# VHH binders against q84jc2, part 62

Target 1, 232 residues: q84jc2
Amino acid sequence: MSKMRNLVEEKFLEFYESWVIQLELYLHQLLIAHNNNTMSETELRHLISKLTTHHKAYYTAKWAAIREDVLAFFGSVWLNPLENACSWLTGWKPSMVFRMVDRLRKSRVVLVEAQVKKLEELRVKTKFDEQKIEREMERYQVAMADRKMVELARLGCHVGGESVMVVEAAVRGLSMGLEKMVKAADCVRLKTLKGILDILTPPQCVEFLAAAATFQVQLRRWGNRRHYVTHS

## First folded at step 4 (VHH)

Design r9 (framework vhh_8fcz_2)
Fold by ESMFold2-Fast, scan of step 4:
Structure r9 (fold): chain B 232 residues (1-232), chain A 125 residues (1-125)
Amino acid sequence: as target 1 above (232 residues)
Amino acid sequence: QVQLVESGGGLVQPGGSLRLSCAASGFTFSDYAMNWVRQPPGKGLEWVSGITGSGGSTTYADSVEGRFTIIRDNDKKMVYLQMTSLKTEDTAVYYCARPSYKLWYLTGSEYFQHEGQGTQVTVSS
């Protein structure tokens, strides 16, 4: 029997493909806005709001889907192998965003001392929250590896009688724990994103969001084309 | 070589209509989202509208929503901008633009590759 996508995987694949296509269109708007010195603060705030709403829609859809099948988000069928290889707990690693901010500081983002201080405070807190989740996930991964539960949940098994009920109860318990951890990681992502946008001015927010969207869109395109690695 | 050629601009009275065309060559047209951007006199570039490679999704700037329609014909390798209810503030040079996925950072001024020569739209009495 060939592996078939479950309903959660099919629905989220359809959602994600549309969501990324829309992100690419927003990226075009951000790139043009960055190059336009005549846009008002109101116009820039409106564009930033569109991106913020777009990201909120992603997490709304994701949390609904993980409640039904969290394991679908580990080795996701809607992500290419490169995107999956770069994932940290089903998404981007929160501390990575500060490297993007650091790059922008050297390339047109002029930050005042108050912003630098607030960004450093946010970086420290984000790294602390990230490390706390990493410790919890390490414990969980050790337990999961011992039982091969990820493989069993994704591939399924055919057994009779009472043993089916016991396995199903165990898988449900493990999935609930994993869902809690994924949601905790997503909360760190959202708090980090909101924190950065609250610290930056509207023009700086446009620059930051453009850099983040460029990375996401480029990573997908690089992974989809799968190139030979030249090592000579 | 990638080439984009705009046409269809002209002088039109307020409330009028124009259809802009963009002929693309030198790349796999259906793999790329396409955009219309404009530059009013004495101002910077303003994004107007975008359409996905398949044509399945479109977006518009708030200033043109409900008045402009972006269309593409992948067989002909064409992008169109149907403009209705034109206003004096729509006066600009209009460019057809393809996104550059080679641009990794915002340090350069090259955000789109092979913007054409543009087509002038003037809305006045």
Scores: ipSAE 0.012, ipTM 0.510, lowest interface PAE 8.4, mean pLDDT 80

Design s1 (framework vhh_6qgx_2)
Fold by ESMFold2-Fast, scan of step 4:
Structure s1 (fold): chain B 232 residues (1-232), chain A 124 residues (1-124)
Amino acid sequence: as target 1 above (232 residues)
Amino acid sequence: QVQLVESGGGLVQAGGSLRLSCAASGFTFSDYWMAWFRRAPGKEREFVAAITSSGYSTFYTDSVKGRFTISRDHAKNTVSLQMNSLRPEDTAVYYCAAGTRLWSYYDSSQYDYWGQGTRVTVSA
């Protein structure tokens, strides 16, 4: 419903603003931990756990919201235009996080051969899962231009009653299809993050998470400047 | 020389099970992804299953998920495909493949080495 859609946008905007503020606080902690090589493994694991829980909280809130209005996530009001332009199926493109992993090659802690092999295997798996979802999205876009859908749209312009109900059912089906694809993409994102964190040592995890959060925060700041937004 | 030798093919009734094995020699087995592809008469090669060089991750085509299991043994330089709940549409020649630096594990053109194939026939 339109009332549910407006409420979903308002609720998620409030959630996302608080979530980003907390991410920036965690980024500050990650940068301190990265620059302090005296921090214990237990302390590093605790910090990594906080970040993992924070990202899981995002997907919990997102999945609740898309169940009500998936279209709110295509052209999101809580994201600036640059953030929206850089989105792949309503979020970060899974394979792109391996660019953050590449920075670990220049860090104080060097990846061992076994880690490099596992990361390469994960990169290939992630790209395959990503391509599978892209094929589903292509199928979805083709279905939007399908002869039957085009005819339903044309009929909806000129006659009421049963044709209106059929069009509404078709649109609902399309929205459910988008929800399924977005959730599939989010599952790839979560599996990719978990996979990377499982391969890396705690200091490497901190560096990786710091790099990812830095990029996310900077992209938001760059977009706010280029697509001027008054934010008091 | 590099060699992949498949075994375990045969005739089996629908609902039955079969285990395919592929023995690898002539290369550093632990550095290669291993995969199974199949080709039905008059069709192109289709991806079935793949296992990473480490053996920690496995991938399957949708039609075989839950029925087939791919595994590898680094000590014996073998990759195996356990096929359960076989269907007539699983009838094909099954090929073992080895590859490195894959940009797509379901794309047959990405694999460097191939076996001769082993025939699997599933009767109704």
Scores: ipSAE 0.000, ipTM 0.083, lowest interface PAE 22.0, mean pLDDT 81

Design s10 (framework vhh_6qgx_2)
Fold by ESMFold2-Fast, scan of step 4:
Structure s10 (fold): chain B 232 residues (1-232), chain A 124 residues (1-124)
Amino acid sequence: as target 1 above (232 residues)
Amino acid sequence: QVQLVESGGGLVQAGGSLRLSCAASGFTFSDYYMAWFRRAPGKEREFVAVITSSGYSTFYTDSVKGRFTISRDHAKNTVSLQMNSLRPEDTAVYYCAAGTRLWSYYDSSQYDYWGQGTRVTVSA
């Protein structure tokens, strides 16, 4: 009768678990390509394409899910507490990936001057888009407070009928605002990822994607060790 | 090579029950989520139910929720649809489908493999 998780949460939990398992398999392939240096340019481009498709699959699933229940993505049940604590508006903070790009400057495969200039331009634009989203988030929080107060006032004055409709309308409005905000943040993420991959060579793309996937997988493992350890 | 074979269809009176089965071969069954779609006379294919690769989660179209139950058996490579409290509106050809894209489960174009269908007729 009662459920700890709703339908959207259960669907996305199952999707996300399988998506992460496939990400780990792709990470293994990226590490082999990076460490053994045995793949042709065509083979590297194919591997990069598989990962790009995999990330697009995530956002396709996420956007379908948030249209049904965006609130499931705030404090997500498919993420451990450490992953949730590190989230910026339901996902990774776009500007953070440039720390991984900076690692490429110190790596075996050096960036040329033209790439450095394009990456710096992308970094500046990403930070600007990020700050715009943060301003919208602040405005949304003010609107949430106003709606919550109206909802509580209505519930205090009415015991049925009209109060149900008013509460439902307020919750729907709140959800639509959050959906728009999350989708805007995801667009910045996709634009940033695409921009970086367009600037880098195939070997550099492999190194970048390996670093990103390693961080994501390792963050999940660190969080899981803290909460899912066996005690004697 | 890849095959999905449906069975269990037939004629039943309103309020009755039917159990549909789908036998899968030629692919790694446990890697795919399995779904049932139906096509009523004069209508387009519509989603009915899906079960995830692990069997952990199931999802239904609103009109069958509480009446239909989807299940799977990894040992037998089968997926089943238990249909209770059948209505005339449930009359359709029922198709078994296998796919890897869970979030597009309602979109028939996103499925990799399809069965030929089994006919269900519910009379008033």
Scores: ipSAE 0.000, ipTM 0.141, lowest interface PAE 14.4, mean pLDDT 81

Design s12 (framework vhh_6qgx_2)
Fold by ESMFold2-Fast, scan of step 4:
Structure s12 (fold): chain B 232 residues (1-232), chain A 124 residues (1-124)
Amino acid sequence: as target 1 above (232 residues)
Amino acid sequence: QVQLVESGGGLVQAGGSLRLSCAASGFTFSDYYMAWFRRAPGKEREFVAAITSSGYSTFYTDSVKGRFTISRDHAKNTVSLQMNSLRPEDTAVYYCAAGTDLWSYYDSSQYDYWGQGTRVTVSA
């Protein structure tokens, strides 16, 4: 039922709750930096570095967890239903962050033409990488439906030690494929984040990271608020 | 004494517009985040929109994004909410709030000062 969790789910839930609390603390620091012009470039770069390290820590923990149980990340128990509904291959869709970049064009901080060109090139590359992963996922799902499912169904009709071992090997193969796919998607996420931060100035990076963190925190709170209002 | 006074509420037809204003006094306005919350009959307060102390960044709840615009005027110590394309579901008492905790802008319990509210009724 909804209360059943395995050890991987329990460990990652504890990690994720702490990770989100720290993200909110960093968001507070980003918003103070954004509203205050007393910070030096060195201080802003240090804050940006804290955020990038924080995001890398998430993927380090995630990759350790998916090695143990990748299926825990499909319909995650540490995410509310709204967060799960907005997920693309167990996380945020890389190209969607360019909407947050577009908001910078309307802010007090203006992007120069050279930055706009580099961001557009990165956006196109990111979409291309997304499409490659989507094609691989489609191939995986077709293979699962047309070959592995038939194989597992056939083997499931037999009772014995040999049958159990063969089924376990097939299931492990399916999990390894999903692990590879999730890691590929996460690599696109990290490359996209790094690419954006490399193009933007430190004040623009602060604004971008604040927008991204605000969206993530608000989406979580809005989803939790919806359930709280209904009290069920 | 700290005071937040809302105005601009009223009755409007669906698809219409209203502009709410909040006048602040008794505190350093420029040090505070300003927000609008609303409470529909029989429901809890929900976040609508917020604007940073500098006026540089704005935040909106999804249901009003693109329809409502929050702004502030430092010289007049006012925060305003322009509400366009109003729906019956927007019917509520609208509250102005001031706070200093940026990462809790969505959470009504984290705001320091509140106005008494202004009633908005949207009819079909």
Scores: ipSAE 0.000, ipTM 0.088, lowest interface PAE 18.0, mean pLDDT 81

Design s13 (framework vhh_6qgx_2)
Fold by ESMFold2-Fast, scan of step 4:
Structure s13 (fold): chain B 232 residues (1-232), chain A 124 residues (1-124)
Amino acid sequence: as target 1 above (232 residues)
Amino acid sequence: QVQLVESGGGLVQAGGSLRLSCAASGFTFSDYYMAWFRRAPGKEREFVAAITSSGYSTFYTDSVKGRFTISRDHAKNTVSLQMNSLRPEDTAVYYCAAGTELWSYYDSSQYDYWGQGTRVTVSA
C-alpha cells in the first residue's frame, strides 16, 4: 500500500535529477553570454526562452506529481536538508527574489528609473499575494485539529477493514487542500518570475537568470557539504 | 524530420531471449527520455521500460523487473531493450518512444515521438 505512494517520489526524483543537470548546462551558457558580450539580442532572447520553458516544465511535472501525492513535496527526498529548510510551501519564497534583484543592481545590472518603479510595483503585488497564501495555510493548520480530523484519528486506532477506507478518504481530502495551496504558491512564483523578465532587457534577464541559477546550484552544493552549513 | 526505427523483433520460445534496438535521428538524442511500450492485439499501449536523458536511471513495469534491461548509447543514438526469460504474455508489438523531462514516463501521452513498432511473439 504505502509502497505505491513511493512511486511518485521515485518518478519525481528521476525527473528532478535530469532537470537540475539541464539547469547547470543552461547556467554555463548564461555565464558565457554574460562574460563574452558577443551574442545578439535575438540569441539572448532564445537563451532566455529556453530557461523560461525549462522552469515551466518543472511546474508541469510538479503539478502532475502533487495530484497523486502532495505530501512528497513537504520534506522532499530529492532535496537535501538545507534545500528543504529554505523552502516556503514546497519552493522558493517569491518576495526573496527582489532582494536578489536589488543586489544585482549594485554589481552589474544597470536599471533605469522606469524599471525600478515597475519592479517596486511588482514587489508590492507579490508580497500581497504571498500574505494571502500564508493566511490560507494558517486556516489549514487550524483545520487539522478540527472535530472531524480528531474523530478520524480516533477511528483509525486498532480497527481494520471499513475504518481504513474512511480514514483514507479523510486523508485524501486533507491532501487536496494542500495541493490547492501549493498550486497557488507556484502560480505566484511563475507570475513573479515572468513579471521580472518582462521588465528587464535581454542582457539584464541573462544576468538575473544566471544569478538565480547560480544561487540554486550553490545552495544544493552547500547542503551536500553539511559541515560547512551546520558545523556537523 | 524526426525518426525512430525499431529492430530485433521475432519469434522465440518461452524462456528465450531477444534484444530490441531503436535508432533515433532528427533530434538531439541526449536531451530526451527514451522508453519502450508494448501493445497486444486489441489492447491499449502498456509501459515496459524507460531510461532518463542522462542515462543515470532506469524504470520498469513490475512484470518485467529482473528480466528486461534498458540501455542507451549516445554515440550511436540508440536505445536498446534486452529481454530475458521471455513469457507468452510478453507477446506484443514493441514501440520506441521519445519525450521531454516530464515525470509521467509511464504515460504514453507524455511522449512526443514514436516508432512504427517491432513484433515479438513468444511461443509456449
Scores: ipSAE 0.000, ipTM 0.111, lowest interface PAE 17.3, mean pLDDT 81

Design s14 (framework vhh_6qgx_2)
Fold by ESMFold2-Fast, scan of step 4:
Structure s14 (fold): chain B 232 residues (1-232), chain A 124 residues (1-124)
Amino acid sequence: as target 1 above (232 residues)
Amino acid sequence: QVQLVESGGGLVQAGGSLRLSCAASGFTFSDYYMAWFRRAPGKEREFVAAITSSGYSTFYTDSVKGRFTISRDHAKNTVSLQMNSLRPEDTAVYYCAAGTYLWSYYDSSQYDYWGQGTRVTVSA
């Protein structure tokens, strides 16, 4: 059955489509900068700042939206099935971004030993923070499947003002718990992104951001194409 | 003003039982994870037990599993720790903690509010 979009889904779909179009424009600028070694450090830093601001704008919009309806981000209508399949707690898995970093080892701009050490330390810390969130997620799933919650869900299918109010309070509590976990995951994403950019030189930052944006844009195109092949 | 007040500490012999209570005020109790941490003489603060805001999930450090039980009473805004089969190694100052937006329940730095602590001494 066709799913009708709620207001939060409609608003965020409009935002996300515009955000991705702008990301593609920034990707084009990053690729030009990467292939043109004559850009000044100031020009590169300005481009990096535009990308950083663009990503922060995404999280600002996302956190406003999840405050209204966090469940809209689990199985998002603005993402294709491939994008949804690659999601970890409503977004990219933080440790995965280090695959984009690994590309820098095979590029024209080589990482010095001190940078390699700092990136490895950041990777380990990121995986540790990721595991903390995964443990909280597992405990949340246990709480949702707890005997008392199952009984409340069962009672919610039957008559009674008292049971209806208790079920509604429990559902609100579950939504607040999901919002906290999603925000925690997004904080790890932002800290990981900032940490990488703080370790890299401006030319390396441009290459890293270009690799990350290329992967995101290409994943969307591959997913859309596969869906078209299925229906056309 | 936020306040957490612990009670129930004391001296008990090995194998005995003790019940700690923490009274919470000044915040929406039902929105917060509640936890107990302890600090033994000469050591850093360590996690003991935690209970979710809903009260449906509880977590324990391995050394107290099966001996300690954490519970909460939303009507009284209290969290309790029932300690059974106490051992000399359980001797510590026990602290009540409350937190939201936790990345990890066992990380003391994640908690927003703390009580002053209640002393538990277990004699051999």
Scores: ipSAE 0.000, ipTM 0.101, lowest interface PAE 18.2, mean pLDDT 81

Design s15 (framework vhh_6qgx_2)
Fold by ESMFold2-Fast, scan of step 4:
Structure s15 (fold): chain B 232 residues (1-232), chain A 124 residues (1-124)
Amino acid sequence: as target 1 above (232 residues)
Amino acid sequence: QVQLVESGGGLVQAGGSLRLSCAASGFTFSDYYMAWFRRAPGKEREFVAAITSSGYSTFYTDSVKGRFTISRDHAKNTVSLQMNSLRPEDTAVYYCAAGTRIWSYYDSSQYDYWGQGTRVTVSA
């Protein structure tokens, strides 16, 4: 048994496989850098820049894909069921990365007072932006259920040319609204990531990025192991 | 019987080129993702390159990007690794691997079938 994939799903699946492989290779470099006291600040900044560029490349590809088919990103075929279950608006929940930041506080090389203050301000702002998007999504879902969904449910009783055209228009409208919401969520993700990296020193950035990449890679491995057992 | 047979290994000087080939038999080649891994003396197995079952997507470890090219030929049931601008650190035994799990290209433990390996030595 295999499910047929549309063109957007096939293209993004290929992109994502390559992107994850490269993330694992960067994780290896981050772990070496973290354990190597001989790397210069310039070398560390270069590695951090590679990771930042890698994440920006993901969003460039994602935004091109959602312009064509945003629904492909809800229950994505390139993600296992565990990864999909952990998604918030088609990706990681921005405020969750502060759990990884909190682990830096347990390090022997602790954050200075100025960094702690800036990180807490960023955490509060991120939570606020996150909640704003959640409210916008709730309003969008209520609006969809109000008129268009009721019309579609009624049309389900009559199949014909008129039904096909109305369904196509409704799906297009739904997709446009979801595209805006997903892009808004992705902007919060990128701003949060940039904000954290701007506050941290290069060695702290390496430790943070290594923790984030490790979590992402492990979540994928745990889910892939269970996929063949529970989703067969 | 499933078999992966590597060829093309040898001794080459730094800056030189070498093409490795892997002939597959005993399974439906077109259903499998193919990869090259290498193992230097005293080290663990390391990912080098992979190609999807369709041949559309390719993946490389950073140290070989722009120098190595992986390709496959469904008619001949072969996967190839073109190695250009070789460096002494590329010295290793190179292994061909086949797997059905597209999520595990980097993880050697997920591959179903392995060849015996072909030795590549790059002199300074």
Scores: ipSAE 0.000, ipTM 0.121, lowest interface PAE 17.7, mean pLDDT 81

Design s16 (framework vhh_6qgx_2)
Fold by ESMFold2-Fast, scan of step 4:
Formats: sequence, C-alpha cells, structure tokens
Structure s16 (fold): chain B 232 residues (1-232), chain A 124 residues (1-124)
Amino acid sequence: as target 1 above (232 residues)
Amino acid sequence: QVQLVESGGGLVQAGGSLRLSCAASGFTFSDYYMAWFRRAPGKEREFVAAITSSGYSTFYTDSVKGRFTISRDHAKNTVSLQMNSLRPEDTAVYYCAAGTRFWSYYDSSQYDYWGQGTRVTVSA
C-alpha cells in the first residue's frame, strides 16, 4: 500500500526528467536558429510550434498529476532545492518572463512601437492576474488557521472512528482548493506565454524562447552544483 | 500510409539474446520518438524502452535496465531493441510504437502509431 502513496511522485519524476532533456534539445535548435539569419519564416514557425506544444504537454501532464496529488507539487522531488526556492505556486512567476522580453530590446531584432505597447498592456494584465491569485492564496492560508480548521486538525489525533473520517474529508477539501489555485496560476502562465508569442515576430519568438529555456536549464544546472553558489 | 513492421522475435533459452527491429514508413521518422512495449498472455501492455527523436536520450523500465539497449538508425528508418540475459518473465509479444509527445513515454495512450507485434518466448 505505501507504494501507491508515492506513485504520482515516481511517475512525474520520470516524466519531468524526460521533458527537461527534450527542452535542452530544443534549446540547441533555438540557439542555432537564432545565429542563422537565413532560416525561413516557415522553418522558424515550425520550431516555435514544437516549443509551444512541448510547454502545453507539461501542463497536460501536470494537471493529470495534481488531480491525484497536488501536494506532490509543493516541494517537488523532481526539482532541486534551488528550483523549488525559485517557484511561485508550483512554477515560474508569470511576470518574470517580461524580463526575458526586455533582452529583446538589446538584440539585433528590433521591437516596433506597436509591439512595445501590446507587451506593456500584457505585462499590466499579467501582474493584475498574479495579484488576484496571491490574494486568493492568502485567503486560503488564513482559512487554514481559523478556529474551525484547527479544531478539525485536533480531532485527527484520535485513531479510528468518525473523527478520523471528518478530518480526512477536510484534508481532501483543502487539497481540492490547492488544485484550483495551481490550475489558476498555470492558466495565467499559459495565457502570458501565448500573449507574448502572439505579439512577437518569429525571429523574436526564437530569441525569447531561447532566453527562457536557457534560464530554466541553467537554474537546474546551478542547483545541481549548489556548492558553486557562494552567497544568496 | 503509415506502417511499423517488427521483426527478430523467436524462441530463445534463458540467458540468451535476441535483437528486435522495427522498420518505419509513411511518416517523417526523424520527428518521432520510438518505443517498445510488451504484453504477456493475460496481462496489460507494459512499457519496455524509449528513444527520443534525436536518438540522444534513452529510457528503460527498471526490470530491463542493464540488459536491454534501444537504438535508432535515421538512415534506415529503423529502431532496434537488443535484449541480453533474457529471463522467462520477458516472454511476451513486443510492439513498436511511434509518438510525438515524449513527456509520457511510459503511457501507451500517448503513441500515435503501433506495429502488429513480434513474439518472444524465453524457455527455462
């Protein structure tokens, strides 16, 4: 029976390791494309589509997993301590990707004024959606500490009987609430990513995706070699 | 027309070796990751091994790690499974599969195309 309790963690660990390996392969292709000014728009769009599909695949697998055990995604065993420390509601903070977009302003691929305006509008909306989720999570955390929930937790000290069933039902309700919050955060992530890619040209999309993938891969590498991180 | 054709199955004694091959046609082989699944009589289909579209990364179920090796040849549009130190519990029909969604390589429902299977029997 204890083997069943860790099944989600075991399966998602295997999935995530494979997913990151494929991300590194796509990053290699993005870097080649970024340095090759002769690639056609069709070729660039095909590569961008592969990355978009890869990211959507992650969320499809994640949502299936959190439906079974959302708590596996808080302090995940498939992430190193540095990756976990940098997480915001089980993933990257949506507004952070605009820092990657800011690198495009210094690249050889110039943003036009219409794009800058649309990106700023998207940044503001993303920040608003983030703050809404943060307020909902705060309300959720406060509810965990209220007198009724504390009382139910106390009942969990009794072995067997009706009190154990009541506590287990309450814990299940808490997990469902967390699942809803995580899915809401992931929806903001996907909408933000889609919004950026819809605004950018194919060469700009390649540069943006290369920057994002480089950061993700390097963060994992730095965390795995944590003795090289000498200060916070 | 998409087709995956397995070959190399047969009867072998415990401790022996077999090499399975899968020939792919009708699709862009280099865009797909490839896998081997097996099904013993009366049991469900089980993941065995997978290889990425580039051939750079390989994955195995714990019971075959160190004994089986998956490889691919883009020039010949083939994927192979070298099976060493075979055990009676390896007896099954082995299936070749192709998919574009490698993140769930262990999940048979994520594969787009399947071969008809090749039978492997390992005697004691």
Scores: ipSAE 0.000, ipTM 0.123, lowest interface PAE 16.0, mean pLDDT 81

Design s18 (framework vhh_6qgx_2)
Fold by ESMFold2-Fast, scan of step 4:
Structure s18 (fold): chain B 232 residues (1-232), chain A 124 residues (1-124)
Amino acid sequence: as target 1 above (232 residues)
Amino acid sequence: QVQLVESGGGLVQAGGSLRLSCAASGFTFSDYYMAWFRRAPGKEREFVAAITSSGYSTFYTDSVKGRFTISRDHAKNTVSLQMNSLRPEDTAVYYCAAGTRLFSYYDSSQYDYWGQGTRVTVSA
């Protein structure tokens, strides 16, 4: 009855579980650094570097996996239903991280006016980039419906024959299009993350990264807990 | 406490075969990705092959696909690299590496433990 996992799903599930465990360990270090105002700027920069490297590792692994099977990332088996419900084009919605940035305005390390202006400019740019991707997805869907999807639907009404190779070519084209869209969305995510970290001071970066990691970890825990209740 | 010990290197003629082995100790072998990297004289370290913690998936660099086979034996805590149809370009020091189930198997910086290396020389 249960769906069998393919090799890409098995590999990424194994990777993702380890990646989340390491994220929790980094979160612990971020919270210690945030609560103890005794770490040097060099030490804080080193911790921030660990987190940025960790996130880059995720996208490197994701892009390798989507090259093999992009559809594995639509309704991912390594994510619980709550995590999947909160996804926008196979990941977090870039503009949502600015809600975490808004909390920095009320933190111990006050944002200066120049930072506030740069963050607002980045917020506006991020929303424009999101809308551009959404329009490109609409264009992709229209293009697929106009030609290849009509051919697929037509071929699906016929039994056997030479249609198999034409269907395979159309499905490959669909997958390549989705891969490009997912990578475009991930580029917006990475640009947004880098942009925020470039604007913030090291203590503010630690606070921001701690907030983001806390939300990601708690969302997973809430979803997994509800799974146990539903299973019983 | 953690050790990776390679063996099986040597001199072979082009078209020949070699089997490299890596014995692992001091960690839970079944929890780690295992990989082989190589470094040719005057060049940077490059990825060769990797095998997942479960042993179900294997990865190869394009230049060795179809010629090299990576495998692991959980009972013996070993990872092996069977190298067939060897070419002069395969001449390098080969290193065994262990990482914590990383999908970025081709990135040497993602591996936690490394062996000392074993030399492979392929004569023209």
Scores: ipSAE 0.000, ipTM 0.118, lowest interface PAE 16.7, mean pLDDT 81

Design s19 (framework vhh_6qgx_2)
Fold by ESMFold2-Fast, scan of step 4:
Structure s19 (fold): chain B 232 residues (1-232), chain A 124 residues (1-124)
Amino acid sequence: as target 1 above (232 residues)
Amino acid sequence: QVQLVESGGGLVQAGGSLRLSCAASGFTFSDYYMAWFRRAPGKEREFVAAITSSGYSTFYTDSVKGRFTISRDHAKNTVSLQMNSLRPEDTAVYYCAAGTRLYSYYDSSQYDYWGQGTRVTVSA
């Protein structure tokens, strides 16, 4: 995309490129740790803490940016089309991370019964929280279509200063509502990630984080290297 | 034969308390998520509270959060709903429900078994 960007988009693009480079460096460390049987529990916890801090840094930057322009996160210029197509409310769908957890069942470090039960309960709670947010988003979109959009369309027929101010106020109100929903979705993401890491042992956490980071990095690479051949 | 039998309903004044109980039989109780739903006169059935099969997590509808507490006793095969600070708006028939591997606690279609209900009337 070669279009002009606003300041929020430019600042977050610079942040995100740097954040992804650091994620790839942490992924390399996770893969080394996963294959190293001599790494101490303290060393593993330190690496897990680095990844946790890295993800928190992303949400800190994101929340500052959406306060200024939440719409920049719907169809983001720092994401390729494939990454954008896979987004759920401006990020990863929380329940999808349990697909990464499923791989741990075939790991050398086997999940115990108590962990399996807690993970299943967390999965169900995460699905419940997702559906609650989806219903709120649906109500917001319906209200926009049946009320606010009619109001904005009506006002668009009048080109005076009063009309412009009223349209700007309505758009601001809609953006504030979207900001609240995006933050709610991000809270579910953070709680889900925290919950999984609290249930898993340090070696299992390393394996889980490696799987998640690998998927994120590969999705970006696939989207950046689109190749298709069509024969008529 | 699967049975869910509710008890503890009755008439109570606003600000009062009631404890509902649901006795389960005919299935492996510890494998099932348990929930309470209610239907007020002239209204549709709505979700009230749910508890996971292990008892590790609980879920509540916003209007009862902080006032109602759901719990379960695996030794007695019972699920209970402690209702405090009752309001006239809580007047309804309360139903016990059981289900496995739920995707959504508030979706009544996810539950396999239902009780016949117990009536709660809150006066003020």
Scores: ipSAE 0.000, ipTM 0.105, lowest interface PAE 19.7, mean pLDDT 82

